# VH-VL binders against q58102, part 40

Target 1, 198 residues: q58102
Amino acid sequence: LMDVHVLFSGGKDSSLSAVILKKLGYNPHLITINFGVIPSYKLAEETAKILGFKHKVITLDRKIVEKAADMIIEHKYPGPAIQYVHKTVLEILADEYSILADGTRRDDRVPKLSYSEIQSLEMRKNIQYITPLMGFGYKTLRHLASEFFILEEIKSGTKLSSDYEAEIRHILKERGESPEKYFPEHKQTRVVGLKKEI
Short names: E, the ipSAE of ESMFold2; O, the ipSAE of OpenDDE; V2, 0.75 times the mean of E and O plus 0.25 times the DockQ between their complexes.

## First folded at step 25 (VH-VL; framework fv_concizumab)

Design F3 (at its last look DockQ between E and O 0.78; V2 from the best seeds 0.69)
Fold by OpenDDE, look of step 25:
Formats: C-alpha cells, structure tokens, sequence
Structure F3 (fold): chain C 198 residues (1-198), chain A 120 residues (1-120), chain B 112 residues (1-112)
C-alpha cells in the first residue's frame, strides 16, 4: 500500500477524502495541523478514531495564522487568508511527505489550488497532490457522506472545530476583534460513526 | 409529494402555553433539518426555531429563547414546538419548514400554518 | 442580527412587463468558500411562502425561468422578466448565512 498523508479537519469532506483514498488502495495517514494557539485538533482526533485511520497532529509556526489574522483584519474578508494558510501548509508538508491529499471540493473557491499551482507544487517538491473530491458535485458528496457516515450537527460557535478557522478565530479574539465579523457562525457537520465498513 | 401539516394553534392568554405539531410526509423526515417560522399579523416573517436531523442541536432567536422548545420524533415523522410563557407578540401564523442539510440553508417546503393568538 | 431591507414596499406592474425587487443586507452574506446565502420566497394570496430562488441565483424546482436572482455581498435583486397574474403576492428575501435567520419586510407585487 502506498501511504498518503491527508490533511484532516475531522469534517465530512476530509473524512470522505480519506475513505475514497482507502478504497483506491492507498494507506491514509490523517494529519491535523495545529498552530499552537488552542488545542483545536481534538475533534479531528476523535473523528480519526471513528474512521479507523492513523492520525497525527503536526504543530506549525503560530506566525502563519498570525499573518492570516492580519490579512483578515486588513481585507475584512477571510478568503485570501485561508488560502494563504492552506498553501503554506502544503508547502511545508511537501518537504516531508511524498503524497499529500486534502478535502478540497469542486465547488469551493477557498481553499483551493489552481491547476498551475498544483503543477508547480508537484514539480518543485517532487510530490503527488491528490484532491479526491474534485470530481464530485455537492449532491454526490451529500449522498456519499450520508452513505458512509453517521452525522451530527454541531454549533460552530460553541465547539472547537479542527480547521484553520478555529485558531484564527481565537487569535482575532485575543486581538480584541470580533471573529463573527469575518467568520459567520455556521452549523457544522461532524462524523460520529460509520454506516459502512471502510 | 412533500407535505407538512401544522396543528395545535389556538387562542391562549398571556403567560399561557401551547404545543404545536407538524406532521411530515412524502419524504424521509430524518434526512432534513426542520424549522419553525412564524408570520406576524403585520406579515413579517420571523424564524422561530431550528432543529437538526437527529434533534441533537437546536437553535432559537433571542425573542423566544428560554420560552420555546423544539423537538422531533423521527419515528412519527413529527415536529413539535412547545411554547411557554406566551406573549402578545407571539401572535402569528406558525409554519413548519423543511431545510435540506449539507450547506443548503433554505426552506424548500412550508406547511400551511397554524394560527396562534395570544390575547387577554 | 442581520437586517434585511427590501425595496420597494409595493409594486404595481402591467402584465407582461418586467419587475425588479431589491434586497439589501446589513452585512455580507458571502461565505469565503464561495457560497452566498440569500434566498427569495413568494407568498401568494392565501398561501404559505414558497421558495423561488436559493443562494442568490438558483431557481428552485418548478420555478419559471422568468424569475432570476442576482447580486453579491450585501446587494441582491430579484427580477421577473414578464410579470404574470400568477406572480401576484408578497416576495421576501431571507439571509441564512448566520443565525438568526432573518427576512426582509416583503415586497407586494400587484397587477395593474
């Protein structure tokens, strides 16, 4: 089996990506990024256990999300900041791992690398970058998620998610900013069990 | 065909309680978020309550928080709204509204509504 | 809470003529992932609200193509290319980017 390191937030998208990769014959290793701001990786850890995949937390420099917070405050919009964080994370991980994957969705704008960016990354770092969900529309993703996972909805404002947004929100708060100004509070979907064997 | 049928409305005095029901049919009830939305006599629409597919998560606006309870029985394809400490401003037609999950965030089907009148 | 403001309050249209309704939000309805959570509903006389447009520009099933939605950020528009008698009612915009969900005050469309 070929190892693939999957950027994992514990959400339905990264979970589904891992499952798909497993079905394709890869050996998924789930990686949750933490920047040392808050222990936001716990949810992802729990989800990884449910999925039955190996999981590790990689701590990266807090400055990355600090810069993201600066960008958000400056632009009054989180998109570019999230893109920056994701790209930076990929660049860093590409030095350590030969095959990277994430839950980038076809219909999402951010975070998402362009074709040229992907080519550049793969060539420069001599890696494979896999985005399993790029071939699926939201209806298909919804179907697949429903088929594989037992899902629960949680309030994003009360529970810590394991995505980049969680720690950025905290930094904004520390700076006396209202994260809600930049990050609308949404309902989040959590994987709490499996309906099918992976 | 998707159907939502509200019941339980009526006249109640301020401070009173009322329990509304919504009977769902024509779809897999447990696959959808459910909402209560009310329309005031002035025809304003106000979101009243939200409940997740399994009922594990609920939301209320401040206007009804602490007074209203939303629940569902997926086995009975039913949605409920328990309204306590009713106020005159709670007077409205109450609709149950279906909301698809997976980041859709709209009400695709509404019931016909049930009227709640709070008056002394 | 996000405040939704609709204009005009009422509109009288000759059959076959176009109509336009504006909806403004007090803050952006765009998610950084690219989704914008603005919906349009129509409540016909004596009926319950029904979904017309979701996420700014997507027509709900069964909605005629004479209805279209557009906009971004805080400014949105519902257009009816040619108003028909069956289009009479009150139109509401709704934001669903954050709780509480909030509606505009409505725009009453009548036929001249």
Amino acid sequence: as target 1 above (198 residues)
Amino acid sequence: EVQLVESGGGLVKPGGSLRLSCAASGFTFSDYYMNWVRQTPEKRLEWVAWISTRGSTIYFPDSVQGRFTISRDNAKNSLYLQMNSLRAEDTAVYYCAREPWFEEEYFDYWGQGTTVTVSS
Amino acid sequence: DIVMTQTPLSLSVTPGQPASISCKSSQSLEHYQGRTYLNWYLQKPGQSPQLLIYKVSNRFSGVPDRFSGSGSGTDFTLKISRVEAEDVGVYYCMQSIQLPYTFGGGTKVEIK
Scores: ipSAE 0.681, ipTM 0.896, lowest interface PAE 0.8, mean pLDDT 94
Fold by ESMFold2, look of step 25:
Structure F3 (fold): chain C 198 residues (1-198), chain A 120 residues (1-120), chain B 112 residues (1-112)
Amino acid sequence: as target 1 above (198 residues)
Amino acid sequence: EVQLVESGGGLVKPGGSLRLSCAASGFTFSDYYMNWVRQTPEKRLEWVAWISTRGSTIYFPDSVQGRFTISRDNAKNSLYLQMNSLRAEDTAVYYCAREPWFEEEYFDYWGQGTTVTVSS
Amino acid sequence: DIVMTQTPLSLSVTPGQPASISCKSSQSLEHYQGRTYLNWYLQKPGQSPQLLIYKVSNRFSGVPDRFSGSGSGTDFTLKISRVEAEDVGVYYCMQSIQLPYTFGGGTKVEIK
């Protein structure tokens, strides 16, 4: 039974990735990243308990999200900054864990490692990097999420959301920027219950 | 065949109330977010209410917040809009519109609408 | 709130000729994950609105291929390659990147 460490926000994508890995015979350990800016991990902790998986919050250097904010201010686009944070998190975790996973989706452009980036990460760190949702489009994700989860809608940028965006928004605000210029308050979901046994 | 049929419109004095209903058929109602959208006499479209598939989350624009209430009964395939403290600017054709629940943020089908007129 | 501005206000088009409608938003409709939340509706005379195009360029079921959408960021275009009599009506753009959802003011298309 192999342990897999899953980057986990408590949203439907990271939750579904953990469920799929469990169904495949892995033992999922959920990891929520924090940068010490705000306690953005609370909702992910709640969802981890609901799913019944072990969960850990790892606090990384806030300079990572300070640089992300610098990138957003310079480029006027958040995508490169989100990609930078995701890659950096994976590089750091790869020093500690031999099997990593996340909720990266086929149809998302960012955050997502390219084929060559995945090969480089796996070879340099001697790890496996698993993206269980890469073969799935919207219809499949909709079906699976509906079969397993009770979902609650939240807006991006809620201080308690557990994605990378929450703390970056906070730093932008501290710098006198309006985070909504770069990050819409878009609807997303979090898992608040189970419909089906995992 | 997807059908959305609004009812409950009419003439109301300012400060009055109306309750709109939307009867849904031809699809699995509980798989959809539901919306109310109104069209003013000037033909402007304004979104006025959103409700999640289970009814657990509800959103309104500031213009109707505190005056309108949205609800749904998934067992009856029905959507409701309770409109209180009506004003002249609430005069419009009110449509129910369905929104696919999973990241498909558009209105794929609309009802034929029900007319609300608020005047003295 | 995101303001949606459509131009022109109206078009008179000879049948078989192209038409182009512009929609501009007061802020970007692009999510960093790569999706853009701009939709187009047509309201034919005496009818309710109907979906034409979702997420910039995706034609809804049954919409003819003479309709196409394009654009990015804050600037979007709906094109009709050859206008037909059934295309008469008012076209609206809508952003759905955030609530409140907001619509453009409409563009009336007529046959001359």
Scores: ipSAE 0.638, ipTM 0.872, lowest interface PAE 1.7, mean pLDDT 92
ESMFold2 (binder alone), look of step 25: mean pLDDT 93; pTM 0.953

Design F4 (at its last look DockQ between E and O 0.88; V2 from the best seeds 0.00; counts 0 for: pae E 2.4 > 2)
Fold by OpenDDE, look of step 25:
Formats: sequence, structure tokens, C-alpha cells
Structure F4 (fold): chain C 198 residues (1-198), chain A 120 residues (1-120), chain B 112 residues (1-112)
Amino acid sequence: as target 1 above (198 residues)
Amino acid sequence: EVQLVESGGGLVKPGGSLRLSCAASGFTFSDYYMNWVRQTPEKRLEWVAWINTRGSTIYFPDSVQGRFTISRDNAKNSLYLQMNSLRAEDTAVYYCAREPWFEEEYFDYWGQGTTVTVSS
Amino acid sequence: DIVMTQTPLSLSVTPGQPASISCKSSKSLLHYQGRTYLNWYLQKPGQSPQLLIYKVSNRFSGVPDRFSGSGSGTDFTLKISRVEAEDVGVYYCMQSIQLPYTFGGGTKVEIK
């Protein structure tokens, strides 16, 4: 089996990505990124256990999300900042791992690498970058998630999540900013159990 | 055909309690989020409560937080709203509204509504 | 809470003529993943609200193509290309980017 390192947040998308890769014959290693701001990786860790995949937390430089916070304050919109963080993370991980994957969805705008960016990354770093969910529409993803996972909804900003947003929000708060100005308090979905064996 | 039928409305005094029910049919009830939305006599629409498919997560606005409880019985295809400590401002037509999950975030079907009147 | 403001409060339209309703939000309804959570409902006289448009521009099932939604960020518009008698009622916009969900005050559409 070929090892694939999957950027993992514990959410339905990254979870589904891991499951798909497993079924394709890969050996998924789940990676949750932490920037040393808060221990936001806990939920992802729990989800990884539920899924039965290996999981590790990689700590990267706090400066990355500090810059993201700066970008958010400047642009008054989190999109570019999230894109920056994700791209930076991929660049860093590409130096260590030969096959990377994430839960980027077909219909998502951010974070999402363009074709040219993906090609550049793969060529420069000599890696494979896999985005299993790019071939699926939202209806299919909904179906698949429903078939495989027991899901729970949480409100963003109220509970710790294992995505980039969690630590960025904390940085904003530390700076005396109101994260709610930039991030909507939206419902998020996490995996809390399995409906079928993977 | 998707159907939502509310019941339980009536006249109640301030401080009183009332329990509303919503009977769902024509779809797999357990596959949808459910909401209560009320319409005031002034015809304003106000979201009142949200519940996830399993009933494990619920949300309320501040206006009813601590006074209202939302629950569901998927085996009975039923949604409930327990309203305690009712106030005059709670007077409204109460609708149950279906919400598809997975980032849809809209109410695609509404019941006919049941009227709640809080008056001394 | 996000405040939704609709204009006009009322609109009287000659059958066959177009109508336009504005909805403004006090906060952007755009999620950074690209979705914009603005919906439109119609409440016909004596009826419950019914979904017309979801996520700014998507017509709900059964909704005639004379209805269209547009906009971005904080400014949204519902258009009816040719108003018919059956279009009479009160139109509401709704944001669902964050809790609590909030509605506009409504726009009453009548036929001249």
C-alpha cells in the first residue's frame, strides 16, 4: 500500500477523503495542522480514532496564522487568508511527504488550488497531490457522508474545531478583534461515528 | 407529497405554558433538520428554534432561550416545541419548517401554522 | 444579529410588468467557501411562506422562471419579469449565514 498523508480536520470532507483513499488502496495517514495557538487538534484526533486511521499533529510556525490574521483584518474577509494558510501548509508538507491529499471539494472556492498551482506544486516538489472530492457534487457528497458517517452539527466559534479557522479566531481575539466580524457563526459538521465499516 | 401539520396552539395567559406539535409526512423525517418559525401579528417572521436530525443539537435565539425547548421523535415523525413562561410578545402563528442538511440552509417546506395567543 | 432590510415596503404592479425587490443585510452573507446564504420566500394571502429562491439565485422546484434572484455580499434583488395575479403576496428575504436566522420585514406585492 502506498502511504498518503491527508490533511485532516475531523470534518466530513476530510474524513470522506480519507475513506475514499483507503478504498482505492492507499494507506491514509491523517495529519492535523496546529500552529501552537490553541490545542484545536483534539476533535480531529477523536475523529481519527473513530475512523480507525493513523493520526498525527504537525505543529507549524505561528507566524503563518499570524499573517493570516493580518490579512483578514486588512481585507475584512477571510478567503485570501485561508487560501494562504492552506497553500503554505501544502508547500511545507510537500518537503516531507511524497503523496498529499485533502478534502477540497468541487464546489468550494477556498481553500482550493488551481490546476496550474497543483501542477506547479507537484513538479517543484516532486509529489502527488490528490483531491478525492473534486469529482463529486454536493448531492453525492451528502449521500456518501450520510452513508458512512454519523454526523453532529456544531456552531463555529462556540466549540473548538480542528480547521485553520479555529486558531485564527483565537489570534484575532488576542488582538482585541471580534472574530465574528470576519467569520460567520455558521454550522459545521463533524464525524462522531461510523454507520458502516471502512 | 411533503406535509407538515402543526397543532397545539391556543390562548394562554402570560407565564403559562404550551406545547406545539408538528406532524411530518411524505418524506424521511430523520434526514432533515427541523425549525420553528413564528410570524407575529405585525407579520414579521422570526426564527424560533433549530434541531438537527438526531436531536442532539439545538439552537435558539436569545428571545426564547431558556424558555422554549425543541425536540423531535423520528419514530413518530414528529417535532415539538415546548413553550414555557410565555409572554405577550410570543403571540404569533408558529410554523414548523423543514431544512435540508449539508449546507443548504433554507426552509423548503412550511406547515400551515398554529396560532398562539398570549394574553391576560 | 444580522439585520435584513427590504425595500420597498409595498409595490403595486400592473399585470405583465416587471417588479423588483431589494434586500440588504447588515453583514455580508458570503461564506469564504463561496456560498452566499440568502433566500427568498413568498407568502401568498392566507397561506404559509413558500421558498422561491435559495442561495441568492437558485430557483426552488416548481418556481417559474419569471422569478430571478441576484446580488452579492450585502445587496440582493428579487426580480419578477412579468408579474401575474398569482404572484400577489408578501415577499421575505432571509439570511442563513449565521444564527440567529433573520428575515427582512417583507415587501407586499399587489396588482393594480
Scores: ipSAE 0.681, ipTM 0.903, lowest interface PAE 0.9, mean pLDDT 95
Fold by ESMFold2, look of step 25:
Structure F4 (fold): chain C 198 residues (1-198), chain A 120 residues (1-120), chain B 112 residues (1-112)
Amino acid sequence: as target 1 above (198 residues)
Amino acid sequence: EVQLVESGGGLVKPGGSLRLSCAASGFTFSDYYMNWVRQTPEKRLEWVAWINTRGSTIYFPDSVQGRFTISRDNAKNSLYLQMNSLRAEDTAVYYCAREPWFEEEYFDYWGQGTTVTVSS
Amino acid sequence: DIVMTQTPLSLSVTPGQPASISCKSSKSLLHYQGRTYLNWYLQKPGQSPQLLIYKVSNRFSGVPDRFSGSGSGTDFTLKISRVEAEDVGVYYCMQSIQLPYTFGGGTKVEIK
C-alpha cells in the first residue's frame, strides 16, 4: 500500500480526497499546516479522528503568512496570497514526502496549480502530486460528500476554521486591518461525522 | 411539482408571538437548505433566517437575532419560524425559500407567502 | 452588511425595446476561489419572487434567452433584449457571498 500525504483542513473537499485515495488503495496520512499564529488546527484534528486517518500538524515559518498578509494589503485581493501560501507549502512538503495530495477542485480558481506548475513540481522534486477531485464537477462532489459525511456549516471568519485563511486573518488584525475587508464571511463546511464506513 | 406552502400568519399585537410553517412537497426536503425571506409593505425583500439540511446550523440577521427561531422537521417535510417579541417593523409577507445544497446559494423556489401584521 | 443598490427605481418600456437594470454592491461579490455570488429575481404582479439568473449570468430553468446577466466585482447588469408584456414586475438583485444575504431595493418595470 502506498503512503500519500494529504493537505487537510477538515472540510468536505480535503476529507473527500482522503476517502477517495483510501478507496483507491493508498494509505492516507493527513497533514494540517499551521504557522504558529493561532491554534487553527484543532478542529481538523477532531475531523481526522472521525475519519480514522493518521494526522499530523506541521508548523511552518510564520513569515510565510506574514508575506501573504503583505500581499493582500498591497494588492487589495487575497487570491494571489492564498496561491503563494499553497505553492510554498507544497514546495516545502515535497522535500519530505514523495506522494502529496490535496482537495483542489476543477471549478476553483485558487488555490490551484496549473498543469505546467504540477509538471514542474513533480519533475523538480521527483514526487507525485495527486488532486483526486479535479475530475469531478460541483454536482458530483456534492453527491459524494452527502453520501459519506455529516456536515456542519461555519462562517469563514470564525476561530473554528482550519484553512490558511484563519491565520492570515489574524495577522491582518495585528496590523490594524479589518480582515472582512478582504475576506468575505462566506459559509464553509467541516466534516463532523460519517454516514458510511470508509 | 416543487411546492412550498406557508401558513400561520395573522394579526398580532406588539410583543406577541407567531409561529409560521412551511409545508414542502415534490422534492427531497432533507437535501436542501431552507430560508425565510420577508417582504415589507414598501416591497423591500429582507432575508430573515437560514437553516442547514439537518437543522444543526442556523443563521439570522441582527434585526431578528434573539427574537426568531428557525427549525425543521425532515420527517414531516416542514420548516418553521417562531417569531417572538414582535414589532411593527416585522409586518411583512413571509416566504419560505429553498436553497440548493451548499455552495449554490440562491433561492430557486419560493412559496406563496403568509402575511404577518403587527399592530396595536 | 453588504448594501445592494439598484438603478433605476422604475422603468417604463415600449414593448419590443431593450431594458437594462443596474445593481451595485458595497463590496466585491467575487470570492477568491473564483465564484461571484449575484442573483436576480422577478416578482410579477400578485406573485411571489422567482429566480431568473444565478451567479451573475446563469439563466434558471425556463427563463427565456432574452434575459441576460453580466458584470463583475461590484457592478452588475440585467438586460432584457426585447421586453414583453409578461416581463412586467419588480426585479431584485441579491448577493449571497456572505450572510446576511441582502437584496437590492427593486426596479419596477412597466409597459408604456
Scores: ipSAE 0.514, ipTM 0.843, lowest interface PAE 2.4, mean pLDDT 91
ESMFold2 (binder alone), look of step 25: mean pLDDT 93; pTM 0.952

Design F5 (at its last look DockQ between E and O 0.73; V2 from the best seeds 0.68)
Fold by OpenDDE, look of step 25:
Structure F5 (fold): chain C 198 residues (1-198), chain A 120 residues (1-120), chain B 112 residues (1-112)
Amino acid sequence: as target 1 above (198 residues)
Amino acid sequence: EVQLVESGGGLVKPGGSLRLSCAASGFTFSDYYMNWVRQTPEKRLEWVAWISTRGSTIYFPDSVQGRFTISRDNAKNSLYLQMNSLRAEDTAVYYCAREPWFEEEYFDYWGQGTTVTVSS
Amino acid sequence: DIVMTQTPLSLSVTPGQPASISCKSSQSLLHYQGRTYLNWYLQKPGQSPQLLIYKVSYRFSGVPDRFSGSGSGTDFTLKISRVEAEDVGVYYCMQSIQLPYTFGGGTKVEIK
């Protein structure tokens, strides 16, 4: 089996991405990125255990999310900042891993690499970049997630997510900013079990 | 056909309690978030409560936080709103409203409502 | 809390004529993933609210194509291309990008 390193946040999207890759004959290695701001990788770690995949946390430079926070404050909108972080992470990981994957969805705008950006990344770094969910709409993803996972919602403000947003929010707070101004509190879905064997 | 039927409304004195129920049919109840929304006599709509599919997560606005509780029984296809320490400003028609999960964030079906009147 | 402001408060329209309702939010309703969480509801006389438009411009099932939604950020519009008698009622916009969910004050649409 070919190893694939999956950017993993513990959410339903990255979880489903890993499952699809497994079913396609890959050996998923789940990677959660942490920037040393807060230990936000815990939920992802738990989800990885539930899924039965190998998981590791990679710590990257705090400056990346610091810059993201600067961008957010400047633009008053988190989109470009999240895009920046994601692209930066992929560039860094591409130096070490030959096959990368993530939970980028068809209908999402951010984070998402364009076709040209993907080609550039793959050519420059000599890697394969796989986005398993790009062929699915929300309705299909909802169906698939429901078929594979036992899901619950996380109460906002009580549990830390394992995505880029978690640590950026913390940085904003440290800077005296109100993260809610930039990141609306939303209902986050968590995988808490499996309905069937992967 | 999707149906939501509220019950339990009535007249209550300030400081009193009331429990509302919503009976759901025509769909898989456990696949949806559920909400309570009220409409004041002035016809203002106010979101009152939110509950996740399994009931593990709930949300309230500040106006009812600490006084209201929301729960659901998926086996009975029922949604509940326990209202304590009722105030005059809680007077309204209370609707249960269905919300699809997976980032939809709208109420696609509403009940007919049940009237709650808080008056001395 | 996000404040939703609708204008006008009331609108009297001749059947067959167009109508337009504005909804403004105190902050952007755009999620960075690209979704904008603005919904429109219609409450007909003696009935409960019903969903018309979700996420700015998507018509709910069964909603006639004479209804359309548009806008971005903080400014949104509901348009009825040809008002019919059955369109009479109070229209509400709602934001759902963050809790608490909040509604506009409503716009009453009547037929002349």
Scores: ipSAE 0.700, ipTM 0.899, lowest interface PAE 0.8, mean pLDDT 94
Fold by ESMFold2, look of step 25:
Structure F5 (fold): chain C 198 residues (1-198), chain A 120 residues (1-120), chain B 112 residues (1-112)
Amino acid sequence: as target 1 above (198 residues)
Amino acid sequence: EVQLVESGGGLVKPGGSLRLSCAASGFTFSDYYMNWVRQTPEKRLEWVAWISTRGSTIYFPDSVQGRFTISRDNAKNSLYLQMNSLRAEDTAVYYCAREPWFEEEYFDYWGQGTTVTVSS
Amino acid sequence: DIVMTQTPLSLSVTPGQPASISCKSSQSLLHYQGRTYLNWYLQKPGQSPQLLIYKVSYRFSGVPDRFSGSGSGTDFTLKISRVEAEDVGVYYCMQSIQLPYTFGGGTKVEIK
């Protein structure tokens, strides 16, 4: 039975990744990253309890998301900044944990490590990095999410959202920027219940 | 065959209220987000309400926020729009529109529409 | 709110000839995850709107292959390779990257 540490937001993707890993025989431990900007982790804590997995909030240096905000202001597009934060988080966690996973999806561009980046991370840190959703298209993810979860819609980047976007939006506001220029208020889902045992 | 049939339109004085209904058939209604979209006399399309599959989440544009409410009864395959404090600018043909629940974010089927006219 | 601007306002086409409709958004419709949320609808005379194209370039089920969509960022185009009589109507683009969903003003396509 191998422990796996799963980057966890409480959304359908990271939740489904944890469920899949449990079904494959791993013991998932959920990690939500916070940068000390706002307490954006609270909904993820609630979802972790619903799923029945151990959960930890890890606070990392606020300067990581300050730099992400700098990148967004410079590039006028958030993709590179989100990718930078995700890569940095993985590098840091790889010093502490030997098996890491997240909710990266086949059809998303960001955040996502390339295959060469994955190989580099695994070899340099002597870890395993698992992306359980990479083999699934949207029809399969739709089916699996509806089979396991009761979902609620929220707008991305709300203070209660546990992804990197919420804290970066907050920093942009502090700097007098309008976060909606860079981050659309796109609908997301969060897991609020289970339909099926895990 | 997917069918969406609106009803409840009519002539109403400013400040009045109307309740629109949309009867759904030919698909599993509870698997879809539902929307109301209106078409003004100038033929402009405006989205006016969104409701989640269970009815737990609802969105409106600012133009109707606080005046309109949306609801659904999944046992009756029915969608509703309660319109209060109606204004002349609410005059339009109102459509119900079906949106697949998972990340598709388009309207794949529309009803035939029901006309709402707000005038003194 | 994202403003959607369509050009031309109307278009008169000889049957069998191509048609092209432009849609421009006030903000990028590209989400940083890599998807672009631009859809096209046709409203034929006396009918409700019907979906033609979703996510820029994907034809909805049953839509003829003479319809194609292209574009990126803020600039999008719907093309009809050979206009037929049944293609007459008003074409609308719509962004669905965020609420409120917003539509272009429409482009009326007529046969000469």
Scores: ipSAE 0.633, ipTM 0.868, lowest interface PAE 1.8, mean pLDDT 91
ESMFold2 (binder alone), look of step 25: mean pLDDT 93; pTM 0.953

Design F6 (at its last look DockQ between E and O 0.12; V2 from the best seeds 0.00; counts 0 for: pae E 10.0 > 2, placed apart)
Fold by ESMFold2, look of step 25:
Structure F6 (fold): chain C 198 residues (1-198), chain A 120 residues (1-120), chain B 112 residues (1-112)
Amino acid sequence: as target 1 above (198 residues)
Amino acid sequence: EVQLVESGGGLVKPGGSLRLSCAASGFTFSDYYMNWVRQTPEKRLEWVAWISTRGSTIYFPDSVQGRFTISRDNAKNSLYLQMNSLRAEDTAVYYCAREPSSEEEYFDYWGQGTTVTVSS
Amino acid sequence: DIVMTQTPLSLSVTPGQPASISCKSSQSLLHSQGRTYLNWYLQKPGQSPQLLIYKVSNRFSGVPDRFSGSGSGTDFTLKISRVEAEDVGVYYCMQSIQLPYTFGGGTKVEIK
């Protein structure tokens, strides 16, 4: 039974990744990243309890998301900044854990490592990086999520959201920016219950 | 086969109330977000209300906030829109629309619509 | 609110000829995860709107290959490679990046 550390936001995709890995015989350990800006990890903690997986919060240097905010202000587009944070988090976790996973989807563009970037990370850090959802299209992911989860919508800008966006939004506000200019307000989905035993 | 059938439209005086219903069939109703969308006489489409799969979360645009209420009864496969304090500008064809709960944010099926006319 | 502007307001097309409809948003429709939330609907005469294309370029089930969508950021295009009689109606774009969801004003497509 191999331990796998899953980057976990409490959303549909990271939750489904953990479930798939469990079904494949791994032992998932959920990790939520925080940068010490706000306690944005609380929703993920609640979801981890619902799923029944071990969960921990790892606090990383706030300067990582401060640089992400700089990138957004300079480039007027959040994609490169989100990609930077995700890659940096993976690099740091790869120093501590030998098998990493996340909820990256085939049809998403950002955050997503290219094939070359994945190979570089794995070779340089001597780890495995698993993206369980990469082989599935939208219809399949919708079906699987609906078979396992009870889902609810929350607004993307809530302070308690556990994705990278929440703390970056907070930093932008501290700097006198309107986060809505860079991160349009939208609904996010989180897992609030189970339909099936894991 | 997915079907959505609206009812409850009619002629109402300004300040009046109406309750619209949408009967769903051909799919698992409780797996979907539901919406109300209206089409004005000028043929403009306006989103009016959103409700989560369990009915625990709802959203409205400012134009109807505080006047409209959305609800659902998953046991009866039914969606409702309670419209209060109606105004002439609420005159429209009202559609119920199904939205996948997979963060895809589009309306994949619409009902036939029910007409609401607000006039003296 | 995000304003959606469609051009042209109406379009007369000879059967078998291509058609192109523009939709512009007042703000970017690109989500931080890289998805773009721009959808297209067709309302045929006497009918309810129907989904044609979601997330810029994905055809909904049963939509013919002659319909294609493209664009990014704030500028989007719906193309019909060969207009058929059944394609007449009003085309609407919609943004779903944020609430309130908003629609373009519509483009009426007619056969001439």
Scores: ipSAE 0.006, ipTM 0.625, lowest interface PAE 10.0, mean pLDDT 88
Fold by OpenDDE, look of step 25:
Structure F6 (fold): chain C 198 residues (1-198), chain A 120 residues (1-120), chain B 112 residues (1-112)
Amino acid sequence: as target 1 above (198 residues)
Amino acid sequence: EVQLVESGGGLVKPGGSLRLSCAASGFTFSDYYMNWVRQTPEKRLEWVAWISTRGSTIYFPDSVQGRFTISRDNAKNSLYLQMNSLRAEDTAVYYCAREPSSEEEYFDYWGQGTTVTVSS
Amino acid sequence: DIVMTQTPLSLSVTPGQPASISCKSSQSLLHSQGRTYLNWYLQKPGQSPQLLIYKVSNRFSGVPDRFSGSGSGTDFTLKISRVEAEDVGVYYCMQSIQLPYTFGGGTKVEIK
């Protein structure tokens, strides 16, 4: 089995990505990025255990999310900042791992690398970048997630989130900003169990 | 008809414990976030606890963090609030309040409340 | 925490006359997506609070059209076009843009 390192947030999308990769014959290693701001990786850790995949937390430079916070304050919305963080993370991980994957969906706007960016990344770093969910629409992914996982809807902006947003929110708060002004309200889905064996 | 019925209130000494219950009916309990909100004797409303649909995510204000525990049993359509290390300032009428799991962010239904009195 | 301030503390109104209640927040309740998370509740005597208005201006189900909400940012107003006896009680504003949820101190509305 070929090892694939999956950027993992503990959400349904990254979880489904891992499951798909497993079914394709890969050996998923789940990676949650932490920037040393808050221990926001706990949710991902729990989900990884539920899924039965190997999981590790990689700590990267706080400056990355500090810059993201600056970008958010400047742009007044998180899109470019999240894109920046994700791209930066991929660049860093590409130096260590030969096969990277994440939960980017077909319908996602950010974070999402363009074709040219993906090609550039793969060529420059000599890696394989896999996005298993790019072939699936929102409805299909929801269905698939519901088939494989026991899901719980949680309030957006939860402190338990293991995505980039969690630590960025914290930084904004530290700066006296209101994260709720910048981050869109959305429902987050948490994987809390399995309906099917993987 | 949506109904929320609180119970478990009473008189307790400082440092004591009390467990409140909220029985829900008339709707799919597991589809909603649930909250506890209390009203002080001065009639101020204070949010006390938040719990997600399956209970995996919980929030408390600093005032009760570490002392109170919120839980739910969706099979029994029940919400609970375990209150430990009670203080005089915890004296209030405690309401369970339903919150749609949407971006609406309001309490659309409240129970009748149960009274908790913390006094020596 | 976001502080919610209501004025006036109490209001005595002649039946059929209008009433206005102000609610101010210590910070903006406007979300980046354009939604403003300000709700109004009424607690009638001897009853639990009930939702009147959500997201500034939306009447909850069953709420009469004499109730209206307005405002933006940090300043909000609840208006009753023609106060009726059944409108007696304490009105609370609530912000729900962030935790902890916080309420105003309440405005008592009475009939003259």
Scores: ipSAE 0.023, ipTM 0.616, lowest interface PAE 5.3, mean pLDDT 92
ESMFold2 (binder alone), look of step 25: mean pLDDT 94; pTM 0.956

